# VHH binders against o13842: the designs that were tried, part 2

Target 1, 320 residues: o13842
Amino acid sequence: MYETRDLTGNAGKPVDTNPWPNNSKIAVSFVVNYEEGGERSLLYEDEGFETFLTEAGLMPFPNRPVRERSIESCFEYGSRCGFWRILNLFKKHKVPFTCWAIGQAVEKNPVVVGAMEEAGCEVGSHSHRWINYEGVPPETEYEHIKKSVQAIQKASPSNSAPRSWYTGRASLNTRKLVCQVYKDLGLPQPFDSDEYNDDYPYWVADPLASKPGAEDDKGLLIVPYTLEVNDMKYAVAPGFCNSDDFYTYARDAFDVLYEEGLEGAPKMMTIGLHCRLTGRPGRFRGLQKLMEHITSKEGVWVATREQIAQAWSAKHPYKA

## First folded at step 1 (VHH)

Design a2 (framework vhh_7pa5_2)
Fold by ESMFold2-Fast, scan of step 1:
Structure a2 (fold): chain B 320 residues (1-320), chain A 125 residues (1-125)
Amino acid sequence: as target 1 above (320 residues)
Amino acid sequence: QVQLVESGGGMVQPGGSLRLSCAASGFTFSDYYMSWVRRAPGKGPEWVSTISSSGSTISYADSVKGRFTISRDNAKNTLYLQMNSLKPEDTALYYCARESLYYDSSGYSPAFDIWGQGTQVTVSS
C-alpha cells in the first residue's frame, strides 16, 4: 500500500557501457499486439461488446449487453488480414518483431504462433484476455497468466513458452503473480514490459525474493514499452488522422533517439502496432515508410525484446 | 563469477567422434543464445554453430553441416557439441561463447560477449 515510484532512474546520464551488439547506436523493438478473439464479447460470456481501438470506437455505438457483429468483424480483420500483411513486411525486410499475444486469441487461431516463429519473431504473452485486470481476484489472475503461457506454448511448434510479458492494464498483483506462475511451471523468469518510463531496460528487485537485496534476490529485468509511438493513436483523440501522421511522429522519435546514440547514449525504442489498426491498407503505408527509414540507417539494431533483454543483462547485470 | 568452462576435447583418429560440453555459471543460461566457435593453428576464429535460448532455432557452418549437432540442457546449464566423422581440418581449440543476436538491413549478425577458455580437439592419424 505504501509502494513508491522511482522518479530518478539514471538521472539523465548515459550508460557506461554500450549494451547493443556491434556498437549499434539504437535498439529498435517493433511490437505487434495480437488481441483478436480475446476482447470483451457476449460470445466469451462478458457483459457486453468491445469498441476500444476499433473504427467503431469513434462512432455512436452505445454499449449494450448484446452482440455487435459489425464490431466483431472489425477485430476479425486483424487475424484474417492485418496480421499477415504485417508479418509479410517484416519477412521482406528480414527483421523481427515481438508479439504481445493474448492467450485466448492464440487458442482461437494457433497458426499465427508457428508463422511468427518461422519468421524469426518472438511470441510474448499479453495475458489470457484483453481486459483490465484491476479488481480481478489474485487467484483468477494467476489462472489467466498460467492459461496464457500454456496456450502459447501449446501453439508453438518448438514448444517454447513466452519469455517476454506484457499485461497492459495490470493489477497491483500482476508482476508478482507472473513471476510465481513462471516459477511454478519451472520456466525461467520472464522479462517484464509493463512500464513506460524509460528509454533503457532497467532492473528491479525480484518480487519473489524474501526482501529487496537479499541473497535470493536475482532481480527482474524491465524492458519498457510505449503508449506514445503506438498506432492506438489512430483510434484515440487527438491521435493520428492518416498514415503520414503516424510515420512522421515515429520517424521523429527514432531520429531523436538515434542522434542521442550517435552522441554516446545508445538507447532502445519501441513501436507499438495492432493487427486491426496498422494492418489496414491505408494505415499500413505509414509502417512501410517507417521500415524503409529505419533500415536505411547505419548502426541500427532491429531486435526482439528477448534479444534486447539478453544484450542489456550481459553488459548491465543486476546489482542488488 | 560469469564463467563458461569447456570439456570433452582430446585426440581422435579421422572418422572418430567427440562430444564437447560447456558448463555455464554466474548468469541465467536459459536467457541466451549460445554458440561454438573454433580456432585452428595459424588461422582466425571460425563460427561453428548457434542454438537459440529455447533450443528451437539451430544453425551450422557449411563446413560442419551433417556431421556436428549442437544441443543444450537448460536445467543443467550445459551446452553440447556432438562431433561425428571428424576430419584433420577439424583440429582446433573449441570455444563456448555467449551470443547476442541482432538484425539489420543485411540480415542478422551475431555478437559474442563471454567466451570460455577453450578445449583442444586434435584429429590425427
Scores: ipSAE 0.000, ipTM 0.116, lowest interface PAE 22.8, mean pLDDT 88

Design a3 (framework vhh_7d4b_2)
Fold by ESMFold2-Fast, scan of step 1:
Structure a3 (fold): chain B 320 residues (1-320), chain A 125 residues (1-125)
Amino acid sequence: as target 1 above (320 residues)
Amino acid sequence: QVQLVESGGGVVQPGRSLRLSCAASGRTFSSYAMGWYRQAPGKQRELVASITWSGGSTNYADSVKGRFTISRDNSKNTMYLQMNSLKPEDTAVYYCAAETSYGDLWSEPYEYDYWGQGTQVTVSS
């Protein structure tokens, strides 16, 4: 299935001059990717091992069916140390994040879900495996989506299913399959974050509707994500060399959006983080500085993606 | 936006050497990871060697490790593959490739959008 492209959005105009609670001038979404244990490995019957977004500089040849224990331990740093370091920072500042949780990673370390709920953070789904879903059969992707939702709900002390969805390396079938799985499980439709194209939530037609704009079209809310303000750039070119590179870039992005908010165009901002990247002590310093900068400003709302989605949809309900 | 042109292929005897060059046009050559792929008749295309944007990291297929060396000169917008101790099994069309965007790096192996036309390397007596 091909998807329609929208190159216009709101034509550069503010959708709302006061969209956020308490007259906030910017909504800030910190996202923590919890992926460790979901990456490619012979342990999980994959064709080889994964080095992507780690300190490893040498990429493996794709047909090498071996385990690399050293690189596995780079991922394990995220679950063993980095996650907890990041969570403790958010607890100290009393602000939440949203987690993109890989279902298989949750199955292997379910304690992280309860810890995030206790801290007031949102646990969203990042599908079941940390892989590229392009070329995966729709039936297989459906089962991955279902297994991911169920793994998170099972690990949740409150038995809560994830309300927010992000695949990342999605297929052309992903959005429709996600909506179908949630419907089949009797769950409310999730908020979809597999877009990078705006600084506001916005509506698209329900992929399960008979046609766009039909009576059965209840819409699907998009909450855009980011590859721009993302610590993955510590591991990819053109990259961040040190914590000040990350901090300076993210601070400048925040300052621009915050200033636009003060001038009548409040927006949302997303910061993407990985437990094994920013969770390392040297890189972590940049997040500490960014947190201090953001929380020192008046009129800033640090919120979960679910909270942002709910605030937006309450003021801007879907119009078919 | 990036256009790639390979040169240096030809017919060579086993045990000899060849150097392939890939000349790129476009302002962003120095920000792309680059690679050499090859395809022999009746076989799928395989990655031979890759090099990061800075030249700081290189990778090689097991079949060519120790014999082939990939390098780049960002000031000349050119990438090279030095092929030593050539074997008949190295006979293939060799393609230069460049990554188009960050998104193309989400999969392993690196997915490349810009490709050259290919240059034939034949190792025979």
Scores: ipSAE 0.000, ipTM 0.107, lowest interface PAE 20.4, mean pLDDT 86

Design a4 (framework vhh_7d4b_2)
Fold by ESMFold2-Fast, scan of step 1:
Structure a4 (fold): chain B 320 residues (1-320), chain A 124 residues (1-124)
Amino acid sequence: as target 1 above (320 residues)
Amino acid sequence: QVQLVESGGGVVQPGRSLRLSCAASGSIFSINAMGWYRQAPGKQRELVASISSSGGSTNYADSVKGRFTISRDNSKNTMYLQMNSLKPEDTAVYYCATRVSYDEFGNSYEFDYWGQGTQVTVSS
């Protein structure tokens, strides 16, 4: 897999001038990463603690085979406070988000799945652990994928398996392994979000097909994600210093894509959020302002990634 | 940077035992899971045994189950492979490998590191 890179896409031309329901000019995908309880810790048989995407990244915490309780509590803020603050905002505006849920985090706090389903949100999979899967043996990664799917389904009041998939720090084996697990569990093929290269969904060959374009090639739909409009920049250089930095950047990105939609090139936009980052009160103000801006515009469709995938595939079915 | 050094290889007769050791140095605080791989002449490297960071979970290739035992001593930063009832088909170069979870400046990543290998020859 990945033998050839597609550097052309649609050569700057709109793929569809009216791809979204009700003549919407932009599809907006809010994503909430639920990772707390899945990070590296001695409690989970790891040889060290995790500081990535926390305030602790700015402090002198040398890696050592110890627990860092202060940093653990920074993650716990996400599950205890930040998640609920974010969910309540979406409930107030009556718009959904898609969650990237870490399987182990769900196992340790399963109530969040039912809460999201009640609010009309989608629960997708973020694999089992919040780690880098590059270098993980394929058999181990297969079991992690399977455990993640089963943990989410078990926590779901509707017994729903995740329809959308995002690993983030994926290996070259991840896409094929995900498709294999879903096939082995008798589940419909998931929508894959481990790409950052476009502003609309697109098809790739089925990783399980005998070869690209063969009779057994049913395609795999990619719904691109973002590292650009993402609150991780509160914790990573070049950085967002305050809520207005996040708001201004995300608003401008939305305005550009929305204006292109008005001019005949409707696209999708993704906004990535973390419970322990944007869920903090000071940063949360930026999300509140962004939500007010986006929901004040006509012709905007705020949707789950599953809804976006289904709308796209209905108009653009896979051609082998 | 993690350095792995294997020892304990050699030549033995069928039915005898050998114990391999893998000593880790450098950024040992970042070591997670560890394992033993082997490569026989003309074959690909294959996993022989693996052990979790705590030592609570172990996994073995079907060909060595019941004969080989993997263990680790975290106080000495050393992993062991006890090989019993050795067979001619166990002849191979044995490699120590470790997974390193390293978080520096807020960036998290995981790598596989390998030792130089130690020869095990089982012949009469």
Scores: ipSAE 0.000, ipTM 0.122, lowest interface PAE 20.1, mean pLDDT 87

Design a5 (framework vhh_7yz9_2)
Fold by ESMFold2-Fast, scan of step 1:
Structure a5 (fold): chain B 320 residues (1-320), chain A 123 residues (1-123)
Amino acid sequence: as target 1 above (320 residues)
Amino acid sequence: QWQLVESGGGLVQAGGSLRLSCTASGFTFSSYAMGWYRQTAGNEREWVAFIYSGGSTTYADSVKGRFTISRDNAKNTVYLQMNSLKPEDTAVYYCARDEGGYSWGTDYYFDYWGQGTPVTVSS
């Protein structure tokens, strides 16, 4: 796994000129990160507090072993207000999103899972804690993956386990551990989103196979994610200052991919959102404008990552 | 300057049908979700039906199965086909444009309204 790098992909050529349902020219994946309650805190026996991807991340808070209530309340805005504002927008437009749900955050506020299912959204897993898994022992990461899957399934009124997986700050062991946990729990293999390297789904070798291309290699489907069209840029360099910055950037990315689709190369696009960032009223205006722009175009399919994965794999089954 | 002009209201007997029309000007009609609301004297406006820019529709439970919302982007017009009308459907009907807003529930955010068209259903 990862011993070599694929720098070529499909060499810029479309894999399929009509990969999506109803001759759609682009598949659009809106993603909502539900992380609030899973961040680092002394309350959770971590070594310090978290400022990453909040307004507090723009301020020079010293790292010391204390609780910072103001920072905790910045995360709480996401679960108390931002999540519900975003969910209601998608309900109003009758289009779904996929959620990257942190297991611990779900345990602390399980009502969000049922609300998303009622709205027709997909609840995926974002592992158990919102931390960097590089350097975490494989045994500990295995238990975190298992806890995340179980927490989401327990909170689900339909008892559904997450079909899509995204860790973000993953270790080199993460992909194999995720597949192992799903196998050990008797669940179908998840769709992996821990890649940023393409604009369409693609297959890799099954990390649980004896070797790539062996008889036991059933493949693993990658559904690429984004750091590029992502509201995290409100909190990190080069940065978005206002809702129009996000809207203009995301609109332009959509327009380019949509135009390529019209020219015979339909692809997928992902838009990454955070409840405590875009869920703030001023930033939220940009998402409202983006939603209207995207839904105004003919031949656009707004879908969950699971729906995109299923449509792609039905037409492009794994070849070892 | 944008404008919404409703037509098709009137007096109808219970069990009858009416088709309301709303013609839009001054904006790119195909880019906006459109809805119908109704209001009786002394009451707040009640949502009736909604059609988003992509063509999906939603209906209030009180009208589901009896009313059909549709749109014709070439004519910049949204329609409300009302069948099996009841005396309790008597109201002034308003066409509304959605600015791409949001709702904290089932209510839809509309900040552009037409002048309204009255519908009276007699027994």
Scores: ipSAE 0.000, ipTM 0.103, lowest interface PAE 21.7, mean pLDDT 87

Design a6 (framework vhh_7yz9_2)
Fold by ESMFold2-Fast, scan of step 1:
Structure a6 (fold): chain B 320 residues (1-320), chain A 122 residues (1-122)
Amino acid sequence: as target 1 above (320 residues)
Amino acid sequence: QWQLVESGGGLVQAGGSLRLSCTASGSIFSGNAMGWYRQTAGNEREWVAFITSGGSTTYADSVKGRFTISRDNAKNTVYLQMNSLKPEDTAVYYCAAQSYYSDFEGSRYDYWGQGTPVTVSS
């Protein structure tokens, strides 16, 4: 059926006045989307080429189902250059990020998983392909979820399965299928990030339960993601023209949440990044400035989504 | 396998000192907050101290001024230096990775050590 939506949340009240470690006033989640090699392409037997979140506007492209090597090379910039530039910045500042890794992209470049683990970063799953899953048969989506988890675990030097999940363009079946795959593989239930509706983690009913609130309802922890503080706006209206546009917007969002934390309502903030977008030198300057701003503040906790989820669930366990 | 290995526990007289060590696999240690908890028979685990990846520290009121937590990133080890020990400090001490609440009570974490006993007599 159709899931009912909760429009109230906590009715504007602080959920917890001290939810984060060391009396931190904000938990900051940097997210790096690793999608290069998972996009639509005739090279991968898709019906056409991908233009979404690329430099596609810079040159004319035919409206026919062919390979476009120029676009292919734009995605390759992410895996060849942008990922490494971003990783090196986080290593210099000694702070982690969480990666949304597309399974097929990992299969084509598994070295990135080991590099992230060595840097103390979390590798989460972004499903198997960078596509819209609406209209994909449930059986096919189940196999994609399974392939994604297995591809990431295989590439992991520590043999770690992803604990955090984000599809983005999800189907109505996605959440239940993800929980089913994790159960079938004998893995602990993942933390779900396919929501954009709040600035702190919260629980929903277990989609595998017989009904919400039943004895078999173990809950599912939501760790909200963002489309607001996201470098996709370099490619999607309302756009960012230069690195200062991204920096000032992200800085202002951080400052608002940080100030609310100082006033007794600490929350989390997510910053979404793409290797082929912010990994470009001109855009990258904005991330460097943002990192300097955030790390200059007292009482800031820069953490993986798994660390945030564990901290939250420890203090706020699910109540059926 | 991801693991935490604790050492340094034992018997000590009231007023004495003891240093606990916890060595973590590199993947657990890097970027994670590390903490120490303790548990007495029949009671819940109680948070003692934690240290962030950057070195910021927080202590429970019961140990503040007597215990010091520190980390050696080159050895993937976290330490708990315990001074001016009291009989009420007697407990099994647990190292935890991804445990980072200063005011925590009643949680479960994925990465715990096996525990090291500390007995303070007198």
Scores: ipSAE 0.000, ipTM 0.132, lowest interface PAE 19.8, mean pLDDT 86

Design a7 (framework vhh_7n9e_1)
Fold by ESMFold2-Fast, scan of step 1:
Structure a7 (fold): chain B 320 residues (1-320), chain A 124 residues (1-124)
Amino acid sequence: as target 1 above (320 residues)
Amino acid sequence: DVQLVESGGGLVQAGGSLRLSCAASGFTFSNYAMYWGRQAPGKGREWVSGISWSGGSTAYASSVKGRFTISRDNAKNTLYLQMNNLKPEDTALYYCARGPYDFWSGYPDSFDIWGQGTQVTVSS
């Protein structure tokens, strides 16, 4: 898998001039990453603590196997305050969204899955731990994928297994392992969001097929994600300094894609959010403004990633 | 199927150096994070060092940081531990392991395959 890179895509041509329901000009995917309780800690058999994507990312800490309560409490803000603030905004606007939940975070706070479902949220998997999987043994990653799916389903009042998958810091083994776990659990194949390379869903060969294009190749749907329209830039260079930086950037991205949609090339847009980042009051103002802007426009389809995947698959079924 | 065989241990005086090797077979060595652990007489197993599949990331227990260096040769399916400025407290059975978690995991109980070990004795 990944032997050949597709640098062409659709060669700048619209894939479909009317891909979305009700003649919508853009599909908008809000993604809330629920990670709090899944980060690196000695409590979880990791060597040390996490600093990535927190307010304390630039503070000097010795690199040694200790717990850091300041960092732990920054993550805890996400589960205690930020998640609920964000959830209430989506409920107020009555728009669907997707939450990618870390399995271990769900195990430590399972009430959030019921709250997500009540709010009209699709619950997807963000693997079991919020770690870089590049160095993780394949058999360990398999068990993590399985634990994540089972933890989310167990916490789900509707007993729903996650259909969307996002690892983030994935290994070259991740996609195949995810498909294998879903097959072994007797679940429908998920769709994969660990790609950042287009503004449309697209198909790849089934990683479990004997070879690409073979009779057993049923395809795998990719629903691309974003590192660009993502509140992680509050914590990562070049960065967002204030809520208006996030708002104006995301608004401009929306406006460009929306205008292209009006001109006959409707696409999808994703906005990535983190409970401990945008959930802070000062940053949250930018999300409120963005939500008002997006929902004020005609011909905008705000949808879960599963709804986007289903709409795309119905019009563009896999052909080997 | 999988086998890990350690070598390079021995008796050395305090302040001396040793280089341990671990020969891996029966699995694709380059796909796995690898670890060194040790067990001192009358004590439980403790983690010493870890290295990612590519060798691009390493981690060390505080007790050995600055004195020990972990490395690997994926073409030879071999893991190494260079031990400098050895102390009597470093006396232990040293074993290599394939970890069930990422290379940052410091707990011996999280390792899924262990070798038989090689004895290191540091005299006063």
Scores: ipSAE 0.000, ipTM 0.129, lowest interface PAE 19.4, mean pLDDT 88

Design a8 (framework vhh_7n9e_1)
Fold by ESMFold2-Fast, scan of step 1:
Structure a8 (fold): chain B 320 residues (1-320), chain A 126 residues (1-126)
Amino acid sequence: as target 1 above (320 residues)
Amino acid sequence: DVQLVESGGGLVQAGGSLRLSCAASGFTFDDYAMYWGRQAPGKGREWVSGISGSGGSTAYASSVKGRFTISRDNAKNTLYLQMNNLKPEDTALYYCAKSTEYGSGSYLDERAFDIWGQGTQVTVSS
């Protein structure tokens, strides 16, 4: 897999001049990462603690074989406060988001899945642990993928397995393993979001096919994600210092894509959020302003990634 | 100061075996994952294998899986690579590396380390 790279895409041309429902000019995907309780900790038998994407990530905390309670409580803010603050904002505006849920985090706080379903949001999988999967044995990653799907489905009041997949720190084996797990569990193939290379969904060859274009190649739909319009930049330098930095950057990205949509090239946009980052009151102000800006525009479709994938595949079914 | 000293390389015929060793000092050995990498003539560095601090988890590049076995002796602060069924394409300078992060078996990728040893040469003849 990945023997070649597609550097061309659609050569700068619109794939479809009217891809979204109700003649919408842009599809907007808000993504909430639910990671709290899935990070590294001695409490979970890991060999150290995690600082990545917390206020501590920009400070000199050398990794040591101890628990750092202060840093653990930074993650806990996400599950205790930030998640609920974000969910309430989406409920007030009556628009959905898609969640990237870490399986272990769901196991430790399953009430969040039911809350998201009640609000009309999609719960997708973010694998089982919030770790880097590159170099992890394939048999271990297979079990993590399976555990993640099962944990989310068990916590779901509707018994729904996640339809959308995002690992983030994925290996060259991840996509094939995800497809294999879904097949082994008798589930429909997921929509894969481990790409950052375009502003619309697109098809790739089925990683389980004998070869690209073969009779058994049923395709795999990619729904691209973002590291660019992402609140992780509050914690990664260079990045966002205040809520206006996030708001201004995200607003400008939205405005560019929206204007391109008005000119005949409608696309999708993703905004990535973390419960412990944007869920903090000062940073949350930027999300409130962004939400108001986006929902004030005509021809904007705020949708789950599953809804975007279904709308796209209905108009653009896979052709080998 | 962290020191990693590789040994055990040499000339071997195709189909043969070699066992590489890496003596580590300057850090608490069993608290860190360890790795083997290699650099063939005219090529960049390639990750070969990783092992967790406890030894409970291992990972291998597809090119060596089934032929090479990584292991460690924490009492002796020593990392090993048992290489079986050697091929001419295994000819390279082999070096060990220490993880930059304290972690169990889940963090075995090549980006987890930045301390490299001096290397030991392995040459496989046809």
Scores: ipSAE 0.000, ipTM 0.117, lowest interface PAE 20.8, mean pLDDT 88

Design a9 (framework vhh_8dlx_2)
Fold by ESMFold2-Fast, scan of step 1:
Structure a9 (fold): chain B 320 residues (1-320), chain A 123 residues (1-123)
Amino acid sequence: as target 1 above (320 residues)
Amino acid sequence: EVQLVESGGGVVQPGRSLRLSCAASGFTFSSYAMHWVRQAPGKGLEWIGNIYYSGSTFYNPSLKSLVTISRDDSTNTLYLQMNSLRAEDTAIYYCARHLDYGDSYEGNWFDPWGKGTLVTVSS
């Protein structure tokens, strides 16, 4: 896995067939990360507390093997307030998002899954814990993947397993383990979003195939994610200071891709959001402005990642 | 029946300001984003901007310094304030209700629901 790198992709060429429904000029994927309750804590037998992607990055917290209640409550804002604020915005605009749901976070607040399904949103998996899986034994990571899928399916009123997958801080074993778990559970192969390298979906060889291109290689569809158009920059340098910084950056990215679509190269765009970051009222204003901008343009398709994957694969099927 | 009635147009001299109104009926105005669109003689529709139910506004970058959109939900009225009018601002101005994404997806175009109000900028 990953022994070679594809630095070429499509070599700058537009796709030969518009992949999106109704001649749409761009497919827009809003992603909501639901992570609160899955972060590192002594409550979950971890060796310390988590500060990553919270206001805690702006405050000095000595590293100690203790619970830090201030930071825990920063995460809790996401599940208590920010998630619902974001969901209500999407409901009012009648457009969906895809959720990266941490399995443990879902176990601690399962009502969010039903709320998202009722709103027409997709619930994808963000593995079981919000941790770095590098260095986690493969057998332990396999169990985490399985627990994540089962937690989401159990919380789903429709008994739906997640179709889209994103780990984020993945190990080199993650992609193969995810495919193995889905196979072992008798589920259709997921759409993998643990890549940041293109503005189109694309196929890779099935990691469970006997050999790339063999008869048992049915491919694996990659739907690229983003660290670039992502509200995590409110919490990391070189960062966003206010809602207009986020809005201006995301708007410009949308405008560039939308203009390329108008010129005959329709692509996809992803916007990454976190319940405890953009869910805060001051930052939320930027999302409202972005939503209004995106939904005001003609030929824009706001869709779940599953819908994008299905549209792409229908017009660009895997060639072994 | 959804009705949008634009008013406030007319002949104005260059450099002056004008405020247009759009009276809405037949739907819960306070729950919808609203748009202003214009069409100059012999040209296609040009989107001016919108205002969401929350009061947030977004404008066509080419026009942002020249226009302000506002709303009064108590009277179901949408406004477009235009400043420093130029001959190129001569157009029929329409207000339109924000289409749900599903409706926009099928049509991919704004359908002006008002009959429009003519603004002529002439000396």
Scores: ipSAE 0.000, ipTM 0.116, lowest interface PAE 21.3, mean pLDDT 87

